# Designs tried in a protein design chat: VHH binders against Alpha-tocopherol transfer protein-like (Ttpal). Part 25

Target 1, 343 residues: Alpha-tocopherol transfer protein-like (Ttpal), of Mus musculus (Mouse) (q9d3d0)
Amino acid sequence: MSEESDSLRTSPSVASLSENELPLPPPDPPGYVCSLTEDLVTKAREELQEKPEWRLRDVQALRDMVRKEYPYLSTSLDDAFLLRFLRARKFDYDRALQLLVNYHGCRRSWPEVFSNLRPSALKDVLNSGFLTVLPHTDPRGCHVLCIRPDRWIPSNYPITENIRAVYLTLEKLIQSEETQVNGIVILADYKGVSLSKASHFGPFIAKKVIGILQDGFPIRIKAVHIVNEPRIFKGIFAIIKPFLKEKIANRFFLHGSDLNSLHTNLPRNILPKEYGGTAGELDTASWNAVLLASEEDFVKEFCQPMPACDNLLGQPLLPEGLISDAQCDDSMRAMKSQLYSCY
Key: E = the ipSAE of ESMFold2; O = the ipSAE of OpenDDE; V2 = 0.75 times the mean of E and O plus 0.25 times the DockQ between their complexes.

## First folded at step 14 (VHH; framework vhh_7nfr_2)

Design u4 (from s4 with Y100W; at its last look DockQ between E and O 0.89; V2 from the best seeds 0.75)
Fold by ESMFold2, look of step 14:
Parts: structure tokens; C-alpha cells; sequence
Structure u4 (fold): chain B 343 residues (1-343), chain A 121 residues (1-121)
């Protein structure tokens, strides 16, 4: 146990601490230099209300709101980190703050997915080929996240490992400012998916995953393309549809086996042969290598000591941003050993 | 009520130029991104280009980048495709297409009738 902040969470009150006994303030965040191209600056202005001349003021405003309204929230205050949340909420400060709070709350409330979230912990999923990111972006700037549920054998690992791999991939993708502005596209291949396999993604898990993606993760999903869906897919989609916001539900495009329909949206030269493209065979090894090369970054960011309960105003948060006192007991206010969320 | 009407197609020799137009009505044209999509003989439809609502952002499929220019006139409610250095494999019916919502460049809910472009010696 090496985290000094754990001692502060066992203290009776912040007001009982003297200035000499408080932890030192964090260092000033590094200066931000925008890496967006001129075209992306224009897109960010038009779509996200991002004004380059006000960007640092907007980041500082969010930082000040976090310090004032959520002084006990354990979060990075770096310019680049906070900017993700502003971009995901079109520079609406209140909505960006809520997204930041939900981001941390969702991760705390679902340790089965978010504990020990690093590439080396997910080699079974990576080796299965369940997901990859296509090597070429679409000309509109979106990465294409390819998901293949047929590659998952439930007896090899539980469905939560697939979900972990998705969030690991999303965390890697949002490091790119280009992706923060452009968003991503999902290509989901349902070839060979049976009702028995689909039943593992029931309403409980669907609500959690969709809730986090919509309200607790700073990424923009521009389209979901479904191919090779079985006859029962409308039933599968009906299970998840109640959890989707209307605008997001309208971005699901069902192509069946008609690859010409897919190609109307996604150029063949970025698609592998498996989807009627000219980019060669589907390559899962390259993305796996990108993730594995990032192992140390994931360990540093997501596998460090964390309190067993990170309560906001004494209450834990639900994955959808709702406060729930059922997820944290009052024993966290007493002396307790440090707990690690990642190992 | 949404209507999209393409015009300006024709027969042209390789290396030639054409300007396609799409007259839009029945919706607030200046609030939407607009696309050109083409269909070559015997093939499916292929996205070619998209332009943002203001015209400030443009994107092209790689095969036409540097040769085609998408443009819009929000006063006249008209979308354009300026086609230069035409090649025989640009031969297709070209469609004007409207997006599903105001924020995505993917998915198309309304299509024009199409205009034929033929590039041959």
C-alpha cells in the first residue's frame, strides 16, 4: 500500500486538517499544445463549439468547477484529459462535468470490468480475434472498431472479458485528439451468433454497457454497422433498444448479407476481404500489438491503488450517473487498509 | 416532401471536366451535411464525398481526392460536385444524398434520382 490519499479518506473531516498536515497540491498541469489540423479545428468549431482562442479558458473553467463542486473526486486535472470531456459534450461545462463524474463513478461501480484493466490481462480476448481496429481510418477520419461475437467461446472466458477489451480499446482510441473530434464507427459482424450465445448479453449487462458508453465515457460513436445478422437479430436489438437514446438508436444500420449496402457507407479500400474490401485479410495482430505496447501506460493510469469506495459527498455513483448508497458502506469512514482497483 | 434533383451529367472524354448540381427542397438544406454517392454499372453504391452544413469541412474517397471538389450554395439550396481529370472508372450514376441526422456523415435517408456520368474515348 503506497497511496497517501487513502489516509485522508479515513479522516473524520477535511475541516479538521491543518494546512501543514494536508497533502501537497498536485503540480501545475503541463501546458497544452493542440495537435489538430486546420481542417479538424474547423470541424471542432462547427460540431463541438470548440473555439481555439477560448480553449484554455474553457479547460480552466472545468478544472475550477471540479475543485469547487467535487473537491474529493480523485481525477486527473491535466488540460488534455479535461479537454476530452469538453469535446464529448460540445463544450457545455455542466454536461462535461457530469460526464467526468460519471466516468469515474462507472469505473468504480463495475470492478468486474474495470479492475486490472490492462492489455496483458486480456490476452485470451485479444488472441480470440473478438475485436480489432481496422488499420485504415475512413476518409471522414473515424477509426473502425470491428467486433466479431462469433469468435467468442463462452467456456473460454466470460462475456465481461469482451466488455473489458472494448473499454480498453476505447481508452486507447480517445488519446488521439483526432478521434476526440471525429468519433469512431463500429462494424459488428454477427455471423454465426446463436440465441444461446446472444442471451449472455441480457438486459442487465446491456443497460450497464450502453449507459457507460452514452453517459460515462468521453467518446462519440457516429455509426454502428451490423452485418451478417441472424434472423433473431431484431429480437436481440429489441433488448438493447430501450437503453439507447433515440438519436443513437437511429445510427444503427443493418446490412444483412448485402455488402453493397455496407459499401455505400464504408469505402472498400479500408475494408478487409471478409467484408468485400480490398485492404487484404482482416488483421487482428496489428491492433493487439498496439495495445500490448501500451501496457505500461495502462498500468500507470488504471492499475494504481484506489480507495475501495470513492464517494462523492458520501455516496457512490451508479454507471448511469445516479447516486447509490448501496455500493459503499460506512466502514470506509473508519481506518481500513489500502485497496487496489487494478493488479 | 424531401426532394433532391441531380443534373449536369453527360458524356465526356478522359481528362475532361463536369459540374454536377443537386437542387434540394423540403427541408432546411443549410442544417445538414450532404453527400455524393455513385453507382458504377453492375456495382453497388459507393460514397464519394461529403460536405458539412456550412461548407467548412469536406471529405473525399481516396480515388477522387485531388480531382473532385464538393461545394454547396446555402442561398440557392444547391449541392455541387466539380469533377476534373475524369477517368473511365469514374463512369457511374451520381446521386445526391441527405444524412440521417444533423451530426453524422454516415447513413443516408433521402436520395436523388441520379445523373449519368460517362467517361469514354
Amino acid sequence: as target 1 above (343 residues)
Amino acid sequence: QVQLQESGGGLVQPGGSLRLSCAASGFTFSSYAMSWVRQAPGEGREWVSVISWSGGSTYYVDSVKGRFTIARDNVKNTLYLLMDSLKSDDTAVYYCAKGWDDETYYGFDYWGQGTQVTVSS
Scores: ipSAE 0.605, ipTM 0.855, lowest interface PAE 1.8, mean pLDDT 83
Fold by OpenDDE, look of step 14:
Structure u4 (fold): chain B 343 residues (1-343), chain A 121 residues (1-121)
Amino acid sequence: as target 1 above (343 residues)
Amino acid sequence: QVQLQESGGGLVQPGGSLRLSCAASGFTFSSYAMSWVRQAPGEGREWVSVISWSGGSTYYVDSVKGRFTIARDNVKNTLYLLMDSLKSDDTAVYYCAKGWDDETYYGFDYWGQGTQVTVSS
């Protein structure tokens, strides 16, 4: 009578899988904190229709529109980022949304300009002295972007690198809320610009750049001062003028060699010696250092692989005015021939 | 036709005060930024001050900051420049200038005839 000792196999206690505490959602990005002075708040109210009490509501409204109408648009939805577009379009939601869409559309449509857009990739342009931002704002609070096309050497790098440098500079400037409210002034010096160099600024490139500045970038251009423009500039301007909105066209000031005309608009104390000012020598190194110091920010924002938005290819994201490449070729061939016949 | 007429200029001693006026007509005054520009003898024109269309924003050249005050009366279509603590270097013809639009504080499409300000002991 072999007592089969029923070894009660104690079933292993199912260790209660500790509910993996779902990692707390990353803390809400620090809420938007306005850095504007009282004077700039007043200015923003008057010029941009920005109401501090409605600011976050307005940002949320734009955010909701983006989510609803463009759910696949790979864009930042941060308060500070969306606010750039609202300010650029005076808090018109539809116009701000369109600008945001165009902003991303332009970046996708021009990979030669927008691919690998970082300061370290533009060292040759920066070292050339093609562009700088003056160390002082004008009395109206605008930064002055100084452009010197003569500093560009076509054999060293293509004209697209100049455009890249301008865009990078604008991106840096627009990070400031003050710049978003005040806008910027452009000072372009055409001293020593040859016809050969000028010819690289063909109507096609000009149209693209103008399109970006008007409808594809969240910045307010308050004035464009042109100095030392050659005679041919009138012809170039005549070609460009049809692509300019009237409001922007009226913000072009041609000074020629008359620096007193420039000084009527921009005080001498903010201008370098090269333009009859008292602010010292034209310095390009300081701005270059600012851009290069911002390398990590630009890499994070502009060098991240854009998710393959396969499906956005169907809607012409570019304003109709940017897409009509086809009809401009024939008129431009005709105009090239006329420009050569006048010389 | 756009008209700008300056007044209030004159001879004043250093440390004195003047009030310039510019009467505007022929356009919607309240829709444009307005500026004062001066021209010293033998010098070019120098921007002095600008006021927004609403009067809410004012800007000055550094040399006049704290001494000059730009103001406007949109009902009277009049621009003002209050000038305190006047210096010899403020001696100039002062011009009223109309801006191109409501947003730009740069460039001028119309000018007054100017009013002479002389600061002398």
Scores: ipSAE 0.812, ipTM 0.912, lowest interface PAE 0.6, mean pLDDT 87
ESMFold2 (binder alone), look of step 14: mean pLDDT 82; pTM 0.833

Design u5 (from s4 with W53Y; at its last look DockQ between E and O 0.74; V2 from the best seeds 0.75)
Fold by ESMFold2, look of step 14:
Structure u5 (fold): chain B 343 residues (1-343), chain A 121 residues (1-121)
Amino acid sequence: as target 1 above (343 residues)
Amino acid sequence: QVQLQESGGGLVQPGGSLRLSCAASGFTFSSYAMSWVRQAPGEGREWVSVISYSGGSTYYVDSVKGRFTIARDNVKNTLYLLMDSLKSDDTAVYYCAKGYDDETYYGFDYWGQGTQVTVSS
């Protein structure tokens, strides 16, 4: 099979023109090149309904739907970007489109979290050791995102900075096609978490965070392992559980202080000594370095200045309202999504 | 009710082979990922291997890679673990474990009673 850039022409009108008689069109964007191994291609076919022979046709279909139904939505239309949404919704076009729209809407509707989302803006969180990604993947292919709420001192920075660091990390992780197919595992260590600290994650913030993870972010969370949870954790979980889909709620595994229970799921050789493993001391510096090395990419992709917006379709711009399933507000839905920006 | 029944364990010399089976009933076997988990004497339980609902994907803990093979028969509702080049460190009770759904390889909601594998001279 030939490369897409060699065998594909974007516009038939270019085929009717000679090069010297008319202005040259801009070059086509770079084509997608799949980096999945054959084992991961098989997994993607089996679990995500991804068929390599139709992958780029499916991406084009999603692109066409975005242009038709949300013509004013500010979004990348690159193959690799759109493919994340198809994979997260098992190549269901309507669900992938809704996820893409929600992704941008969620980012624009919560500027405290998503404005200026870059590693250098989060050095206090990164230096605290609140989160990291373990250096070794589990043999089942998942990165392990380690979260340690005890490392957060509320007087040093607000809880929204922790949430920003989580989404920064998720944005970095989903660049990997392997992660798009395999998903991630979360290891959350609640050692030393007080009721006072836990109260900062109330139902309003919980609804937003969970809603974005389930319906507004193209990532697959395969397990959430909770260790060292205090007595109050059942109360914390009761606050978040109404916002969880049943399938995701069943992926929360509470181990208490029983590290043997954790080790039943996660092999010791990928875990640091702090969790009874043999992979050495917990290392937060390496992941911080990975994020900081990506600073320019984050600025380019997520921190561009907001362009001026014209009134769309002659309708007044609305500050915010309930989203409707009715067909008559598709342009208004796109306009609401575009009222929010990074910066 | 979900039932998982392991068999095929026994006493074997180092370098030997065993084939474990797990007969499953009370649920739609072909809808779930299935795992083998083992527990050595005086130790906690350790995930050994998982197989996807269709059998198309398999994964192993590092200590058994290349020596163990997980397989399933969705017609007979049976999970297998073929163990080659056995070592004394493989001595454990081996459990068949049911996953929570068809696409996650983490967490176990039902366990078998286990079958003893003993590797000794």
Scores: ipSAE 0.701, ipTM 0.889, lowest interface PAE 1.4, mean pLDDT 83
Fold by OpenDDE, look of step 14:
Structure u5 (fold): chain B 343 residues (1-343), chain A 121 residues (1-121)
Amino acid sequence: as target 1 above (343 residues)
Amino acid sequence: QVQLQESGGGLVQPGGSLRLSCAASGFTFSSYAMSWVRQAPGEGREWVSVISYSGGSTYYVDSVKGRFTIARDNVKNTLYLLMDSLKSDDTAVYYCAKGYDDETYYGFDYWGQGTQVTVSS
């Protein structure tokens, strides 16, 4: 009678899987800290309707609108980023939202300009001296973007590279809260610009660029000074003027060869010698260095694969006025005819 | 019709003070930025100062910072320039100039006739 001792196999105690502490959500991005001086806060209140006490509330309101109306819009929702659009539209929520939508719409609609937008990809145009930002702000606090179309050589790179360089520069400038409040001034020098070069800036490209600057980018353009413009420029401007909002059209100043006219608006002490100033020679290298030093920031912001927003293809993100290719044909035929009649 | 009339210019010794006035009419004064521009003998016009439509923001050329004060009275439709610690280099015709809009501190669509300021010993 062999007592089979039933060895009670003690079932191993199921080790309570320690509740994997869900990794603490990454610390909330450091809250928005305003870098504006008291004078700029006052200016922002006056010009932009920005109220410091409501700033974060207003940003949250825009954030909520984006989430509600455009839940699939791949955009930053950071305070500092959304604030750019609010400032650009004087804290009008609807206009700011529309600008944000257009901002992303423009970037998607023009891949030749906006793909791989980084300083290292634009070395040729930067080295050409096509554009620079002057080292000094004007007395009103505006950075002066200097553009020299004559420095562009069509055989070296397409005109789209110039547009890319302008856009990259604008993106760098608007990173500053001061620039968001003050805006910028553009100084365009058409000295030595041939008709052939000017012809590359056709009405279609002009319309796209104007569309971006007016309704697709969060920047305040306070003035556009044009110097050394050829006679034909008046005709070109007359063609472009109908596409400009009145407010922007009134901010174009044609100086011709009269630098005194320019000096009436911009002090000599901020202008280079090339434009009758006392601020030294026109320097392009310093700004190029600033852009190139920002390479990582641009790669992070502009070179990340946009998630294939497959589903946003249905709504024309561009205002109907920018997409109507059809009306541009008649104006182009008229422009071609007028351009040929002047020869 | 837009009219701008400057006054208050004159002869003053170095270190002296002057107050310029510009009476504005024919437009909604409180809706536009206003500027002072000067022209020294034999020189071009030089921007001196601008004031926003509300008077909340003011800007100056570096050569006059800390010495000149731009102000406006929107009820009286008058622009002012207080000039302290005047120097010989401040000798010029001073013009009142109207901006294009409430936010544009660049360009001018209307000018006054100017008032002469002479700083001499």
Scores: ipSAE 0.815, ipTM 0.915, lowest interface PAE 0.6, mean pLDDT 87
ESMFold2 (binder alone), look of step 14: mean pLDDT 82; pTM 0.830

Design u6 (from s4 with D102S; at its last look DockQ between E and O 0.72; V2 from the best seeds 0.75)
Fold by ESMFold2, look of step 14:
Structure u6 (fold): chain B 343 residues (1-343), chain A 121 residues (1-121)
Amino acid sequence: as target 1 above (343 residues)
Amino acid sequence: QVQLQESGGGLVQPGGSLRLSCAASGFTFSSYAMSWVRQAPGEGREWVSVISWSGGSTYYVDSVKGRFTIARDNVKNTLYLLMDSLKSDDTAVYYCAKGYDSETYYGFDYWGQGTQVTVSS
């Protein structure tokens, strides 16, 4: 095998004929550049079976499987994107492929949540303070996703907007290679949650949300800390527990109003005053700013037209505002059939 | 069943050093993340440090980072905490704690009896 670059070779022919009438081919994208620290490389090797010397080979293997088994699936094949799925499934190719297929299938099957998923569409949720990510990571490298259901007023917006905000936040968090390796921690504050408010998160919504998180999203959840839970919480948990994998169910830690119990796991210096910490008042503005600054990235990922009717010359097939229904419908039918075959 | 026995605590002056040990039995020691947790007088328990099942990854609460070193010996089934540059704020009972599994560094299902560390002039 050889890794020698031929970048010193002469460039392709200068166009003096009709090549000035055609667009140049796009340049090859840059290769993957790992941003993990040495400590995180060690953790990824030991916990995820990620070997730096084989990483790109493993990504190529997943790419090849997608091309062979799901040729009509509209998905990014970028190294960084595929690597998320390998890491979430400990570099098991078959399980990573299934996760990738489910990721796209879930997005297409629940447009109420996943259509137009971008920060500017969710300002009501962001302004309510229902959800934030704490400014400081835990010393073990995890971001702390803080969820506060008492900040949600059901008459202001439907529960699906909260679900959209959760997935928007998770999409932002998994862009970080550190998060792909370390995972996240959830801090859920159930202060003031009544049975009436909890009933909006019924068994069918719970099954769908939890099912997507476990089987259709490339995220690793290392702990769920519950604080201020009401007396009815045991009943609420009993409704969601059957949808949780046993390993994840065992990572739910119920602290009640005893913040010393919370502090045994999460140091006070990363927690806001509201949870007995020394990091100042809860800051929701910083995370909202991070999300809003990422608006264009989300538009690119979630608001792009489907490329199923493209040609190899890279030229538009239709004028803006028109579409070939029959051809694109046939492509969608083939993709839907392939996704249904996975069920 | 699961047994965790700490030793090595004592009285030490500020700036001094101690080495804590935790002898483990009743479970496959090399399959779990292991932690040190401390409890200062009148306070709740505070996570101090965790080490991965293999010893390849270590993490520390900010107040001890650079001064404490966690280590494990999977042949002797022993967890260690080397404490240097001790401060009065480090005065606490130190507990050896077993994690729930090999992959999370949060939550503790078994605890030792604890060993007292007192940093005082």
Scores: ipSAE 0.694, ipTM 0.885, lowest interface PAE 1.4, mean pLDDT 83
Fold by OpenDDE, look of step 14:
Structure u6 (fold): chain B 343 residues (1-343), chain A 121 residues (1-121)
Amino acid sequence: as target 1 above (343 residues)
Amino acid sequence: QVQLQESGGGLVQPGGSLRLSCAASGFTFSSYAMSWVRQAPGEGREWVSVISWSGGSTYYVDSVKGRFTIARDNVKNTLYLLMDSLKSDDTAVYYCAKGYDSETYYGFDYWGQGTQVTVSS
């Protein structure tokens, strides 16, 4: 009678899987801290309808609109980023949302300009002296973007590289809250610009650039000063003027060879010697260094693979006025005919 | 018709003070930025100061900072320039100038006739 001792196999105690502490959500990005001076806050209130007490509420409102209307828009939702668009549209939510949509639409629609947009990729343009930002702001707080089309050599790089350099510069400038409030001034010098060189800036490219600056980028252009423009520029401007909103058209100042006219608007102490100023020689190296030092920021923002928004292809993100190729043909034919009649 | 009429210019000794006035008419004064521009003998016109439509923002050329004060009375449609600690280099014809819009501190569509300021011993 062999007592088979039933060895009660003690079932191994199910080790309570320690609730994997879900990694604490990354700390909320440090809350928006306003860097504006009291004077700039006053200016923002007057010009932009920005109210400090409502600023974060307004940003949240725009955020909610983006999430609701454009849930697949791959965009930053950070306070500082959205605030750029609110300021650019004087805290009109609908206009700010439209600008944000256009901002991303423009970047997608022009890959030759917006692909691999980084300072290191634009060294040839930067070294040419095509553009710079003056070291001093004007008395009204605006940075002066100086453009010299004569420095561009068509055999070295295409005209799109100039546009890329301008865009990169604007992106750098709008990182400052001061620039978002004050806006910028453009100084364009057409000294030595040949007709051949000017012809590369055809109506199609001009329309695209104007479209971006008016409705596709969150910046305030306060003035465009043009110096040393050739006589033909008046004709070109007449062609471009219909594509400009009246407000922007009225901010174009043609000075010709009369630097005194320029000095009536911009003090000599902020202008380089090339433009009759006392601020020293025109320096392009300093701004180039600023851009190149910002390489990592630009790579992070512009060189990340845009998620294939496969599904957004259906809605024309560009305002109908930018896409209508059809009306550009008639205006180009008219421009060709007018350009030939002036010769 | 837009009209700008400057007054208050004159002869003053170095270190003295003047108050310029510009009476504006023919437009909605409170909707535009207003500027003072000066022209010294034999020189071009130089921007001096601008004031926003509301008067909340003011800007000055560096040479007059701390000495000049731009102000406006939107009820009286009048622009002012208070000039303290005047120097010989401030000798000029001073013009009142109207901006194109409420936001543009650049460019002028209308000018006054100007008022002469002479700073001499």
Scores: ipSAE 0.822, ipTM 0.918, lowest interface PAE 0.6, mean pLDDT 87
ESMFold2 (binder alone), look of step 14: mean pLDDT 84; pTM 0.850

## First folded at step 15 (VHH; framework vhh_7nfr_2)

Design v1 (from t1 with G56S S57T; at its last fold request DockQ between E and O 0.64; V2 from the best seeds 0.76)
Fold by ESMFold2, fold request of step 21:
Structure v1 (fold): chain B 343 residues (1-343), chain A 121 residues (1-121)
Amino acid sequence: as target 1 above (343 residues)
Amino acid sequence: QVQLQESGGGLVQPGGSLRLSCAASGFTFSSYAMSWVRQAPGEGREWVSVISWSGSTTYYVDSVKGRFTIARDNVKNTLYLLMDSLKSDDTAVYYCAKGYDDETYYGYDYWGQGTQVTVSS
């Protein structure tokens, strides 16, 4: 079609006349893009009430609730971040909002654990082998978080460093959408744990750690397998059990030294030799490398100065690298009272 | 009172097929994940397969994947395991096992008595 028009050639939009001669502009950055397989989308629909056709509308609803009910809360409002909280609470908006508020409140109220939370700050714990994630997922899709209190020597570092390493690991794990849907399994090896070592995890710390895991962190724990527990473990468990919700308490499985009992639940081919498996020697170095490679992401998320309460526009009161502890006006006091819903 | 009763075991040649059934009573069958667990001679129990409460999500241990199919009928309160391409290593007592809740595929609070499957030429 060779029909020409002088009107189109003399258009007032000079950019329009030259658009064929310039590279196309890059598309707008994509919003959330779901990485779940079709099977996991089906699982999320059934188990979490996640409807793919409404997912982003649900995220927007949560975002709007945060802006309306907690306008001064310092939080990411990104789709992927908010989606973690919806998934952890089966897309119940009120419960997801409560979890998000608790998540931030717990972190602000326990600086010994949550200040400067980055892998390079935790090399002593990582090198001790106290904690790792097994390299193979269970066939049911869960990562296995392995905790080995025998590797902790209390004179080398305090128990709070172990707690920091657990939450660092959980923060990395929940970035995976598969983990958000499937949850995790915990394997805790209590070999060699004395009453003296266990007393460092007293009722106050137990209440706080368990409370954060249950009500202040967007992760789903599907099972806790206890192996090699000493005879005193029933006493240790009795101290922590009052702080567990009934559903979570029923997911604790005590195997003693009977590795066949463990293997009934966890196939040998995902377990290391130390637990009677065929997956080789326990490997702590690979997970440590994964965490250390994520250093910059953790610095961006958890090691930035807190916004000053006196500056509602978010401008820092202090030089970069310092954390303000200033108290705020009555508006911030109301927000702070709502943030103290953790143990 | 929770009751699980397996049936359908027997002697079969390598390459053969069997269909195991587990009749369930004493609980709301459609509210729980259900599993098959087996115990070979001289060994501990090994999880084989699990099916979600609705039947839409299934998982298998690697050694049976592609050969076994788990299914459930929530109207008849019955769990099934269709076993194809049987190998001598599949010889075991097969147990039907009830999960603790509708959200986890780990742990078993009730077991059936088991049904023997023997694969031998």
Scores: ipSAE 0.751, ipTM 0.906, lowest interface PAE 1.1, mean pLDDT 83
Fold by OpenDDE, look of step 15:
Structure v1 (fold): chain B 343 residues (1-343), chain A 121 residues (1-121)
Amino acid sequence: as target 1 above (343 residues)
Amino acid sequence: QVQLQESGGGLVQPGGSLRLSCAASGFTFSSYAMSWVRQAPGEGREWVSVISWSGSTTYYVDSVKGRFTIARDNVKNTLYLLMDSLKSDDTAVYYCAKGYDDETYYGYDYWGQGTQVTVSS
């Protein structure tokens, strides 16, 4: 009767897997804090249909739409970021979503403009004096973006660099909630612009730029003042005008050499001496410094590897109504022939 | 036809007050921003003030801030400029100007004939 000593194999104590403290979700990004003054809040309510009591709800609604309809859209979902698009489209959710989609679509579709988009890469453009933002806002609260195409030298850098500089400037301006509400004014000085320079701004580039400004960027353009426009500008404008929405087309003001005409719109105290103002000399250095000081922000936003969006955006989000390439050739040939007949 | 008729100009002493009026006709007055623009002797036209279509938003050139008040009566189709603490530098022809739309405070499609304001001791 051999007592088989049942050696109780002590089952190894299951080491309690320490609950790996799931890294606390990054602290909720600091909740959106509105920086608008009471007057601007009132303005935003009137002009943009922004209701402070619904602001965050509206942002959440847009966020939910993005997640639902465009789950693979690599975009910020921060309150402040989404609010730019809501404000630009007067809190129309569908239009804001479309603008957001277009915003990213434009960046993808034009790598020559949007690749390595940072102030340090644009030093030549910035130093040329091609653009600046005036130090004073107009009485309506709008920053004035001053553009001087004559300062561009085609042999130094391509026209795309000018577009890049404008885009960076707009990105910087739109960071301000005040600018989101007030919008901007553009002052374009065409003094000394030759036909040769103007020819670099072909219909194709013009269409792309206009497309970005109208439907691909969350900014309100309140006016475009053009000064010192040569006779040729009428032709250029005639080419551009069909691409402009009526609302924007009606915001173009041609002043010619009559600075008094400009002063009926913009007071002299915010304008530099070059434009008959009393605000001192036109300063480009201050704005260049602002852009360059923002280098890290732009690197973070524009120089990060775009996640390889898989091929699903193969459908050109070009609105269906942009006429097939075939009919543009005949109209461009006809326009080329008319431009040559006027000389 | 769009018509803008200014009135209320005159001679006033420094520190005095004046009320300008602009009677508007021939368009839907309540749908457009309205502006006052002035022209001093020998000078160009200068923007003074703008008011939104509703009257809820107003802007002023810095030189008149705190002294001038733009107002409108959409029932009467009338634009007003209340001018207090008038200075010699306020001497000008004051024009009423119609904006292009309800949101744009830039550009003008129609002008009044103007009313003379003279500030002199």
Scores: ipSAE 0.857, ipTM 0.940, lowest interface PAE 0.5, mean pLDDT 88
ESMFold2, look of step 15: ipSAE 0.719; ipTM 0.896
ESMFold2 (binder alone), look of step 15: mean pLDDT 83; pTM 0.844
ESMFold2, look of step 16: ipSAE 0.712; ipTM 0.892
ESMFold2 (binder alone), look of step 16: mean pLDDT 83; pTM 0.837
OpenDDE, look of step 16: ipSAE 0.837; ipTM 0.930
ESMFold2, fold request of step 21: ipSAE 0.726, 0.733; ipTM 0.897, 0.901
ESMFold2 (binder alone), fold request of step 21: mean pLDDT 83, 83, 83; pTM 0.839, 0.843, 0.839
OpenDDE, fold request of step 21: ipSAE 0.851, 0.852, 0.852; ipTM 0.940, 0.941, 0.941

